Miniprotein binders against q8gw64. Designs and how they scored, part 13

Target 1, 233 residues: q8gw64
Amino acid sequence: SSSSQSLSFSSNSFSSQPESELLQALPSSKPKSPPLQLPWLIVGLGNPGKKYQGTRHNVGFEMVDALADAEGISMNTVNFKALFGKGVIGNIPIMLAKPQTFMNLSGESVGQIVSFYKIPLKQVLVVYDDLDLPFGKLRLLPKGGHGGHNGMRSIIDRLKGSRDFPRLRIGIGRPPGKMDTANFVLRQFNRQEQEELDHTFQTGLEAIRILLLEGFNKSATFVNTRKSMEQLS
Short names: E, the ipSAE of ESMFold2; O, the ipSAE of OpenDDE; V2, 0.75 times the mean of E and O plus 0.25 times the DockQ between their complexes.

## First folded at step 6 (miniprotein)

Design B1h (at its last look DockQ between E and O 0.01; V2 from the best seeds 0.00; counts 0 for: pae O 11.0 > 1.5, pTM E .595 < .8, other shape alone 5.297 > 2.5, unsure alone 65.541 < 70, SAP 72.71 > 70, placed apart)
Fold by ESMFold2-Fast, scan of step 6:
Structure B1h (fold): chain B 233 residues (1-233), chain A 98 residues (1-98)
Amino acid sequence: as target 1 above (233 residues)
Amino acid sequence: GEYTVEYVITVPGLFLSAMKGPDGEHMRRLAEETGTEIEVDESTGTVRITAPSQEALWAALDLIYAFMELAELGDPEVAKELKELAEELRKLAEELKS
């Protein structure tokens, strides 16, 4: 019938609007293939519950919360065993996940998300605490082992042994004296450390934006050449 | 100001046909329910989504991913196509030099 005057229906093979029809009339303007934009998954690692809030082992959760706040993304959904948010940075769809499993079971959450959304492993960024970096220092790597981190071990196991996914390491430093690492990572940051972490988080948020919009190499150069606050003082 | 976001997703032909439904009814309804505009290009196997918010875009994407899951459970040929697409997308992403 007379539905030819309505542009509210786009399921026809004639998907072009009047302006795009004029552009498509130019023979040299036909693309060889459409642009491909794939969703990213950004995971922060930590332990759920009030007992672990503000601990060193939960700094990955804090980075993801900071990113959600900065980008206006709500983390109000519980799915795939995670507190889960969905948003867009630039034109890139992103998912934010804070697994609500205990640390050593984080891969149960991440594996389900990756499988359901068919996410390329190169676009799965995991953010976590690292004992081998000075406090407040960031390091962005395209792949690697778990380095003794139980959350990373869990993710590698659930991704069929793959280590080929990017990671943003947040330095928490080494334990003082004879304190074991397990007790150290469960200690809370003090006020001065939280103030320094605010600077670290701002750098991390910029690194994530560069990663999504301009690519891995530019982001890695940006973050990996930075000095920690201790090195600047 | 008005917010607008555009995203293009690649889907295989058998899945695209099932998702469109008779005379495109399913795709039209999906667009209406999510408040998005959806354009289908069967020759390239692509779906273009134009959304007024990040929430609207993800409402549409979530329905498309749900249809993919249902199609994989219901049709072995569609399941094979979706698995092949996932492997191709993984290889393409691995070849992107950032």
Scores: ipSAE 0.591, ipTM 0.790, lowest interface PAE 1.4, mean pLDDT 81
Fold by ESMFold2, look of step 7:
Structure B1h (fold): chain B 233 residues (1-233), chain A 98 residues (1-98)
Amino acid sequence: as target 1 above (233 residues)
Amino acid sequence: GEYTVEYVITVPGLFLSAMKGPDGEHMRRLAEETGTEIEVDESTGTVRITAPSQEALWAALDLIYAFMELAELGDPEVAKELKELAEELRKLAEELKS
């Protein structure tokens, strides 16, 4: 799959400074490089395997799958201990990753990708489930701690304690009654919750597109001030 | 539909020279293998990739990154320069956003 665009091709060539001595100009007269277009890594967190499908802890996987589907990116390649896909949004090369370690080893996958592609940490977006947000609420933050989330802890540890990478938190609600958090995050969403998450994912897709094309502040304004359907009761 | 995507990577000068090879042959072969147009500008330390598709762009990028990994493993000074470049790109990205 690809974006619609006209193109032309020419013979392959490499250039250094021109070899023509008669046409040489001072460096200040040369065309400048085009603006830097930085690559992005977008990571959805979860646990591999059929038994974890549809669990709250895997909502990051689902968000990345929704993005991959919307952009026509295949997630069937295994690399860097992840299901891994590559594409372009606008002129921005992006990589999508769903680490296939277990949650607490997600940093092994993310670290390998970041090292190989030399990705600046500000261009690493991690998408994961958040107990402290109401169900279906999204929050985009530029940095922060792990909040007790084992996947985020693994990533921070692997990045030598750095917390300077953006995260898109997906609210999963809080455990009812006396259920502990570990059991709660492994519960399946019911059918109604899954249908409501479709709207959450559409908002997340737009937030990610704005983040890549227009910058963090505009994306944060879009997503952080938006009310979920559950909040509009 | 068809489209053209352009991506520019800035690399250390010694790495850039090693990537080009004699008479630029390494970059020429990379461009031919991936179906891309690749321009190297040593004065700015840049490699510009013009690709007819997302697949072609990523094929070229993957080969360039693979070469950088191999060079890093074989030369500690190149590894140092690559780390410094990564930090400069991070600073530039911060300055260009808002």
Scores: ipSAE 0.224, ipTM 0.603, lowest interface PAE 4.1, mean pLDDT 78
Fold by OpenDDE base, look of step 7:
Structure B1h (fold): chain B 233 residues (1-233), chain A 98 residues (1-98)
Amino acid sequence: as target 1 above (233 residues)
Amino acid sequence: GEYTVEYVITVPGLFLSAMKGPDGEHMRRLAEETGTEIEVDESTGTVRITAPSQEALWAALDLIYAFMELAELGDPEVAKELKELAEELRKLAEELKS
């Protein structure tokens, strides 16, 4: 009489309690608003008034006007003894300025702007005429002296002797023969010179865009390696 | 009595250069004839004028008015400052004439 003990396998139903993983909502780290970038100040140098329009010494004004037009910036605000326009290139806020002081007083205007807006000098681009550069030739420098240029002297003096701001130099060439420098810089460009300057301004615009968006070294390489139109013929 | 009036004005450096040109010839002659000293610092845009006589003071006023006309083409604040200076010097010149 073989008693077959039926081993009843009690199936222990493991009730898997669903661990409600509390999805702790990771605090959405509010994207830190990108630090409000201080504006760039782009200053063209020149003299105000009809007498100085289209003169060699006003090529800095013409470059700023060309930039204003290209970026759709209205130069209609008068403040700090300057004509101002405010705009943006890409994501970079900019202020365009044409000091309405005379050239030798340009530093008064620029100094007030820089002080009021607390603009770091590395973000102050000065655009001006240069006798030591061939006509239509651009040079971008990170720093330097005034080179005898009265507007640049005035700016350096008002900036407490600081030379540590970028400058875009626009070549106007040297006076022909024995012509006085002061008389030469006050001569208007001829039609051919103006046509070449339009190409110089287009190159200058692109150089400023590269400076703002890609930094000084790329812009300086772009500008300083270009040949003038006369060197391409 | 001998009097000397010295004053410093701030004017556009290019106007100072123009004073060295043909446009300034009349003012330079008046300054020379009257013994008016004109020191020009083109770097700062300053003119120091020293008037040793009443005639020199009037010549200096004519110079300031010429600078004012040039400044009106450009910097109205400089033009205003030059006008105020000219009015002060005119009063002084009138007082010295009485």
Scores: ipSAE 0.007, ipTM 0.247, lowest interface PAE 11.0, mean pLDDT 80
ESMFold2 (binder alone), look of step 7: mean pLDDT 66; pTM 0.546

Design B1i
Fold by ESMFold2-Fast, scan of step 6:
Structure B1i (fold): chain B 233 residues (1-233), chain A 98 residues (1-98)
Amino acid sequence: as target 1 above (233 residues)
Amino acid sequence: GEYTVEYVITVPGEFLSLMKGPDGEHMRRLAEETGTEIEVDESTGTVRITAPSQEALWAALDLIYQFMELAELREGDPEAIKELAELLEELAKRLEES
């Protein structure tokens, strides 16, 4: 465990287990981690405007808003065609972006941010809705295709076809009966679904903290193990 | 203890000297305007920033990134060094004015 760190006031905000506190309280006399190289970008996908607020296709926006609220990051700036926040988790600078383009043009925003800040693609996390995962299930992957998601396709295209960036998929399930997917993703969550999503968001926020502070493999293990246990109960 | 944040960014060597400016003037002004402490290591191509808040860290980072963008667009132009210094001062001034 080469990532020794002492507790700081702002990094004590959220923890899933008592054991997590012990990791953060590591002695400063331990070998120091190498210096941080570049900030992280966390992107939530959705469609801008009041009409699309609370729809399934905007769950990525809701996750980013939840992260901003939990970490005390203001999302009050418009830049790179996105609602944009800047903050720190632990000692890691992060940027939060909600592209204000239509979904299929999300890459115009993300591409500009990545280019301007020279962000390594392995530090670009995209959060979005996924029809192929059961409702409320999370999955963290280090790379992959767009799976038919127009926002993901746009991002891949603007990153010159690169698929080598992490993504947090939020399951919304498949449409019922004969409803087409386009209409389904534009429907709002009901109260029961919203309550389940609150738990999903809490798990997602912890996964993002683990990703930033402890690395990809630990976060991916956390996401898969936690959701499997909830589904079995 | 009191909250502080430290971050290290890597800057290509060809831009690092331009960002420092004569006698370190650009980096000194940037640190003063953002309320941060900035240490430059030319041997490793690194810039270490120590900031009292998230806002101060990002104020410094934004200016560094904007300076790098201007330097890349105007590489090799002898008038560019003077114009970049003036633009960096204007960017620092805008942060002060909020």
Scores: ipSAE 0.198, ipTM 0.586, lowest interface PAE 4.7, mean pLDDT 78

Design B2a
Fold by ESMFold2-Fast, scan of step 6:
Structure B2a (fold): chain B 233 residues (1-233), chain A 95 residues (1-95)
Amino acid sequence: as target 1 above (233 residues)
Amino acid sequence: GSDELRQLLDEIKRLLEQGKVVIYVITVPGEFLSHMKGPDGEHMRRLAEETGTEIVVDESTGTVLIVAPSQEALWEALDRIYQFMEDAEKRLSDE
């Protein structure tokens, strides 16, 4: 007769045991032991402060907030000039970051986080607004330039000119008529646009989950397929 | 003993199947492992106790296994490990 005792979450449980024996004895099939995964950093770009809430330039912040809400991750930590949360998706540790710098200084935050946590650039996903995509469209790219986006330029500069990190572009479209770009990105989304963005965010959340769990190529295919299906040709 | 380890592993497997624990494995460069473990593994024992996690180090591979009761406990342990690595890197660069 034996009754199982409650698990002790103290290193004393393992202090006298061979560590290799413990590692080899953990399950490697269903339920699968998680493969070795390095943490991911998911960055949303925007401007801090209540006056910029709901603006086009802050759609990256909104995407990260939607991800945090969907995954039950608290965004109530401040470090490295960013508001961020820490959590796990499918046994993969992730950090969610919203730099609290001016947009053009976003790289000061991102560069420090990447350096401290030793994050491979292929596992740094930046989410931001893109004028060259139609409103509500998503595009997932493995690398690229900044396309005139000041936050992306700042990040590339602080990553020593590297462009080899994934990015999720959220289309906001071009300014209508004679409106200049600077004024357009600081305009708030209207109610109809916010409703459309909710659907865009749900697609983006699924794309991020696929990226983390199944890899870049499957996620990029998913995003490209979804875009084709959503556009009446 | 080994029977006690087997009982603990069975309990971990049970809790993992129920989604009541998270398990993560991180690789740490060998030059940082000694700093992180401390004398007789004292630093890792204290880290595990203070974060409420179980931490196992395989020195042959540089593998650190963390068993945590929650995502929050896992990140408390990870943040401490990253801080040890930062401290070790500064010490090595100063020599």
Scores: ipSAE 0.375, ipTM 0.710, lowest interface PAE 2.8, mean pLDDT 81

Design B2b
Fold by ESMFold2-Fast, scan of step 6:
Structure B2b (fold): chain B 233 residues (1-233), chain A 95 residues (1-95)
Amino acid sequence: as target 1 above (233 residues)
Amino acid sequence: GSDELRKLLEEIKKRHPDAKVVIYVITVPGEFLSHMKGPDGEHMRRLAEETGTEIVVDESTGTVLIVAPSQEALWEALDRIYQFMEDAEKRLSDE
């Protein structure tokens, strides 16, 4: 027959001890239960290896490294073709991933991680360089195309064509003169640009914290109104 | 509900008065949860003991509440839960 009770397991009738493990059923049908959550995945895009270190195309790697450092998360695990760290912001488990595939194969890594951890696509944030934004400008979008970015194209392809995942675009500007895009994205940031990026990264870190703790709309608003808030403070 | 969760949290605070704890809730499909618990919940008790976490399960909703003393302990428990779910999927799909 059917069971009328939602009880799945309980310990002996006993006073709780600090050293004892607790296994008890949660009330399943009560009017107010805690929200069910799944981990977030935050992906920074780039190319592995010393040749590509510090290039414009690797600014997504740099943002993830800055986040890991700020949150005390070690980027010391290798799996699914990625360097990644696992941590918590607030009470939300997060995984930080830097795919170690070449840029155009980033989806091979991201697709495997998303599949294994059953991550909702709305909780997969991809951070990458954007030629169509002025240098240092951030834009947080809930979905979109790849905009010519080979890493984004790879991710969309490996997520069954889905474009419904959030992205944080970091403006690198357009190449000067007749320089082609491929050469431009492999160029190193100069000292002045790196100093400006430090401010951009701080804004991005706060945007990610707001995204995780307070939701997408508040984070997007924060990014758009950051200067006004700074002037008021 | 929230009253029962609050009482559980107060009990956890009594057990860990000086420690910061991380509390996380995950949903596990019912068919995987049955296998994960094992006979008399032995597998879940072992998981909790080996990771240093406290685990509360509601089989009717597939809700698993994890109380961990650190982010490292939480991720040890989560990784084992996800590995179990992957192993269960592979077994169920064998044809």
Scores: ipSAE 0.482, ipTM 0.746, lowest interface PAE 2.1, mean pLDDT 80

Design B2c
Fold by ESMFold2-Fast, scan of step 6:
Structure B2c (fold): chain B 233 residues (1-233), chain A 93 residues (1-93)
Amino acid sequence: as target 1 above (233 residues)
Amino acid sequence: GSPEELLRRAEELIKQGKVVVYVITVPGEFLSHMKGPDGEHMRRLAEETGTEILVDESTGVVFIAAPSQEALWEALDRIYQFMEDAEKRLSDE
């Protein structure tokens, strides 16, 4: 039987996005169905308040702020216990969240957002600090445990134990000497470290753009094949 | 088919100007509630958000063409709210 399909349409006046970007987002092939792209959620982890601003544990917050700035997305709304922004990269709707819970309760925020927007877990990217990576190094993984990170533990718990969501880990290195890791993550980056992180953020923003527009494997390859400065001429 | 027709319409809108186009699939049981009588709810949504919305009833595919990311998210948030409201209604039956 022929489809009983009917179309309804409402017209409006537009101020448009760049045509080249929109055309690049559409398949050039003749698909039998239009591409379905559910929104992405990008979460940066940290602790709210001035006391924690600029600390190692809040580098996820800084990455999300850098992304918001680069993409012209306002982070001035509060919802789902998070500072929240909504925008588009290419033709893909994205939500940016900085949970305003303490780190160990981050899942309370993320779980509510994922539930309300029915986001597939493969499109929930969590950005956070990693003690096991050298300072400034990035690693993009499709899944994994919490590795002792309390924010990640909270998210996994609130997602009913699921570990099957992508994460972008930002290396902060190990504490010097005998400094306790809990105290180390609460130390602020100095000016020189923050300048180095600006380069890390630029790479991370490009990785996120590749993830959204070209897929996980291309982004992971980009991150994993990124050469150290010593390997560049 | 209608999905191919919606894709062609998206291409036409892009050629007419630079607009963001988004596609969402709405479950059939929610679609009727969201559209309302004679499509009144979706028409009102489109008018209030300044977007163009095309709905394929057979597949549940909804196309949204928006002049800005802000307009797109106003439309999407309202669609997600309609789905939330419909889900709560269905759970009470």
Scores: ipSAE 0.592, ipTM 0.791, lowest interface PAE 1.3, mean pLDDT 80

Design B2d
Fold by ESMFold2-Fast, scan of step 6:
Parts: sequence; C-alpha cells; structure tokens
Structure B2d (fold): chain B 233 residues (1-233), chain A 95 residues (1-95)
Amino acid sequence: as target 1 above (233 residues)
Amino acid sequence: GSDELRQLLDEIKRLLEQGKVVEYVITVPGEFLSHMKGPDGEHMRRLAEETGTTIVVDESTGTVLIIAPSQEALWEALDRIYQFMEDAEKRLSDE
C-alpha cells in the first residue's frame, strides 16, 4: 500500500528515449516475454432461475461458480445478458460468464461479449453438460459441433457459424430407460452424484488453470487421460 | 528527468517482484490510439489517475503497458480502453 500504488505515467510525462527505456526494462516488454496475452472468456451454460438450480443442464453454471470461488472472483456483475465476473489468473485477464438468456439463447450473450472485448475464438472456453460422456468424465476439445446441445447451437450461430472455439464437456450420461433427454437434463443431481461431481469440478478447475498458464495441449493431456470415479470401481 | 524515471522503474520492478502489482500489455491499432490518448495524452492521464494504474504508451508499436495494484484496477482500466476503442471504431466508420 505504498505511494507507488498511486503512480500514473504517460508518454507525455517523459521524452521518447526514457519511455523506450521504461518499456524495455519491464518484464512484459522484454523480447523473451510471451506474446500479448489477450483476455480469455470462460462461459458456463445453464438456465437462469431457482427452478433450474442443481439440474444436470446447469452443471456448466456450477463449474464457473466453483472457478469464481476458487480464484476469488465476484460474479455480481450483470451485463451483456449475463452474470459475470472479471479477474486475473497468472497475469492473464479472464472473464467468467453465466448467460441469463435461457439455454437456447446463450449465444446472444456470448456473441456480445466476444464482439465488445475482441476476444479470439480460440480463447473462448465453453463449459457444458454432455449426454455422450459417462457421468463425471471430462473432455477438453479445441473445436466441434453442437451435438444437439441447444446452448452450443446458439453460440455457434451467433459466432457466424464458427465451431473453432475450445470446450470443456462434463459428462452427465444418457437418460435411463425411456426417459427423454429434455426431461433428463432438468433432473437434479442426487447427493451421491454431487459428491462425485465435486471431484470432477476440482479436476476441471486444474485443467482450466493449465489451459491458461501452460496451454491447450498440456491441459487436454491432463484432463482427457483422467478416469472418473465410476471407472475406478 | 532521467533520475526520476530510474527511480520509477526501480519502484515498479520491486512491486512486481513482491507480487503487489499486476502487469498487462494490450496492442491498440494506431488509428484508435490517437483518439484514446487525447490531446497531449489527457484522456490516458485521466484514465490512469481515476483507476490508480500506471499506463505507458509506445505510439510507434501501439503497445499499451498497464501496471495495476489489483485485478479490479486492471479491469477498470481495460474496460475503459475497450470503450475508447469501440467509440473510435464507430467514429472512423462514420467518417
């Protein structure tokens, strides 16, 4: 909390040579510093309102909330039709978003955020429930289709048909018996399932940290080779 | 002068080493940078003062270095820079 926290410096306060010296002397401006680290957007998919809390379709919301809690990021801002927070992980600015548009209109929120902050699509991570993965299993992919997920379809449509953005799939499994998928995804997790998901969330949080700090390939290797609790039985 | 600049550099380096500040670099297209900076840098000077950040601009490369005391201060500065860029883009489109 020293007086240095109130420092403000502009190019007009110094001659061009001293400013060039300042830029060259600071870590971020040195030749061996990484290239410009553009902000990341991490989106969790779900439906707003108390009726949908704890349902399978809202597991993306729960992952984003867990990440916000772990990183000390407040999710109290409402903008771009989303609840979202802004923070920093390893000097990389990140935005966390939970679209409040209902699932099938999630792209209206995501598209506005991506456009305003000029976010490269490769730095837009979408976290969502996946019927085609066993319960509790994670998979990190660099691109793909919507696979019938209405939130993913909405995002692809609002990103001009682009599928070239990373996604973290959270396995919820297939519905039992003759239950249709629409009814299944609106069912709440039971206590045993929630306990298993806590382990899944911890793995997912670590995968996101690795993605941001060490890159996609290392994170994909980490998460895609993990076994779920079901596979350990 | 150069003595004051060296003292500022040393102070910033100490704070970075202690993890008491965060640094971030953004590239702003030259056509937006003039609008964002304002006459004699007034807009950027006011932005830095109001957000409590240190902002260093290299006009030749479009590099904007931000040093902030917190993640909140960094995002206050970034949001205003993005707003300046959007405003400049709309102005250039209108011309």
Scores: ipSAE 0.463, ipTM 0.749, lowest interface PAE 2.2, mean pLDDT 82

Design B2e
Fold by ESMFold2-Fast, scan of step 6:
Structure B2e (fold): chain B 233 residues (1-233), chain A 92 residues (1-92)
Amino acid sequence: as target 1 above (233 residues)
Amino acid sequence: GSDELRQLLDEIKRLLEQGKVVIYVITVPGEFLSHMKGPDGEHMRRLAEETGTEIVVDESTGTVLIVAPSQEALWEALDRIYQFMEDAEKRL
């Protein structure tokens, strides 16, 4: 029943009278949380349009959509060549972006967002599909190359060659038999794969929350020490 | 006065503990801060009024505190602040 008007203090003119004692008097909202930070940007990689919906190459889009849904963030703004959402997780402002460029031009979107909001690269998390991880396995890394992923290559190029940004890799495995990788990443997940992927998404969303609220090292430990399905057998 | 400030701080603390407000702090470089405040603080006053937020500026540290009733109100204020910084940077 609380309305936005019940909290308006503009008439008290505190915004017109700077007060350092006010800042010192405010409580720490979360014990062991990092110091006050600039907003985070979380990018999911994929190709736009209905043709590519549900394909392996768009799993980064699906992770961002799942995060938006879980956190009550609307992905209804088109800006910076991206479907764009803005919200808060545990008092930390976050931006969610699904670049609507083709995969190989994803950096045109990400570069503009990073520049405008002056985001430290350590607070730019990119989520994407990885052929070199077993299906359903997650890996959180603080930096690295593009590994042949055209979306990652585009982002590195538009960030002036910097590789110093975190990334969450979602394992899709290697193509079976003689199938080429380009054909494989455009294939839809089957029902059994989708059931396994739902668990992967739950783990990924928790990893992102830990990253934002408790820091990179705790999230990396949470993600990178988890066993794959074949290791659980 | 100081009594009114203490009452406000206690209210903010209660609302924060209840999850009814969001509080964010951003650091703005000094060269941008004067541009953002405008003459007699008019730009910051108008921004706070138009977004329904409370904005407190500590000029000695360049710290800007935003108290917002919702994540939507917080982002309206943040977008305005980033736009001011973009405009100031292009003019410098």
Scores: ipSAE 0.320, ipTM 0.690, lowest interface PAE 3.2, mean pLDDT 81

Design B2m
Fold by ESMFold2-Fast, scan of step 6:
Structure B2m (fold): chain B 233 residues (1-233), chain A 84 residues (1-84)
Amino acid sequence: as target 1 above (233 residues)
Amino acid sequence: GSRDMQELIDRFWDVLDQIYEMMERLGNPDIAERVIQLYDTAVEIADLMRQGDPEAIKDALSEMRQLADEFERLVKEAQDLKSE
């Protein structure tokens, strides 16, 4: 677990030793390759289409896009009703997916990807909006119910009722006054909120790196004990 | 009102933070499973809060904190015994 590089720090680390000298130092017989690790699937939830871009309900899409950009992963492949890409973080293979179904049908996409690639459910991370967390607060959970989130309900249903997969909840706060939940989640973030979310995304990306490289407990402690921007302001 | 509900949510997340701090200290897979079960229960309580019965949920949060505190005491007792 050497991935401590910050998201604001872009550097190409180079060995002080030339590659040719490193190759010359290798044993005379070729070593066996280590076994390949099964990939992680990281899913961001949202609604497809221009109309829903920048809405609270699409914050999961935005987090996955931020991760793809930070890791240099292209999200230009369409399979199993999702935009997705493949890459690595450290030595851990990952797949990123944004289901292109409407939110309440997200499980049709995720279930097919999980089944096709034989992904262990403990390595399926779902990222989505949470009304019960203060704006900008993150929670990393090892399992749980759908909490009224239609995308999560769809995924649980398509995973044969299993709730045993990790999830990263992104706090969007509760609707003000008498505004109903359905209308609230379809509202756009304003410029100030989007700027605050940039910090939340940086924390979330670091949490994902810690999850993959150092394990669930360290990542959960890292993210779950941090104060939200709303609580710090 | 919404302020009362926010107080309950803040209390819920405080309990959850404490459960995670305990999980970091445990290092034992069987104990971690029990802590994860408590975490899952806390998440289910948050789901109920969206549906609105603040008094029942307030009582449940108090019970959960008590269970978490008792569990932490058991972990300390187990660690002290192993140190012998």
Scores: ipSAE 0.000, ipTM 0.164, lowest interface PAE 18.0, mean pLDDT 73

Design B3a
Fold by ESMFold2-Fast, scan of step 6:
Structure B3a (fold): chain B 233 residues (1-233), chain A 104 residues (1-104)
Amino acid sequence: as target 1 above (233 residues)
Amino acid sequence: GSKIEVRVDSEEELRQLLDEIKRLLEQGKVVIYVITVPGEFLSHMKGPDGEHMRRLAEETGTEIVVDESTGTVLIVAPSQEALWEALDRIYQFMEDAEKRLSDE
């Protein structure tokens, strides 16, 4: 039931062993795998400005906005060249970032955030559009190249060539006919596509929660299960 | 209330503290986070007699416990907002310490 009692810690009243025992005994402070002792950074990629709102290239921004809304996190701070939000999911501190640089300079923002908060790269999740996945399909990977995505290239470059950070790919499909890829990614989603994306976003939000609370492998299984079945066929 | 206050002087009191923290977590009254700070930065962050960390805790309304042997920092906060205020200050101290060490 309910007890009401005041707690305070005295600085230097602990020896090293008592503090270690305290931390080990708290389930919410004990990482599952990998260690979640440092904050997570979740980055959505896109281009700033009204002209690019609702375009395919900004679907990463939309996913981050959906996450912020679902978790009650305010994206009202401008820092490190990004619209920035800070919150907690299941007692795990998270930062949400929408770089306000143009896509090909996204790494200028992400690199500064990672450096300042000393975030392990395995706790940096980048969410972005992918031409090589069918529309609305999600894929969670622990590492990889940029695949021609200029935002991903910028991030890898600013992380000193490191590719060892998780990414959530959101499929937008290939351009129809002879349409140029650059023009395709700057096109708006239509109503039907936006309705399909709403379901994709709900799946993505759950994948992120599983990633934070239960670890990468469970989240990857959750989000990639259908893809794995299709590959076996 | 806005502050959590209990002093630990023995292993018996430590066990009582752990039990009470678990109870408060179950009631949603506190948010707890653990970070690891390199030993090189801890001295700078704590300041003389822990003055910097004591003031940080007071200003953010949090309780902060440091294990210097492991570099473990435990933060107990009454809200997500208070937790992030404390974390931002700790990361700023780490950046300041890193710049100081780089200048040597």
Scores: ipSAE 0.139, ipTM 0.532, lowest interface PAE 5.6, mean pLDDT 78

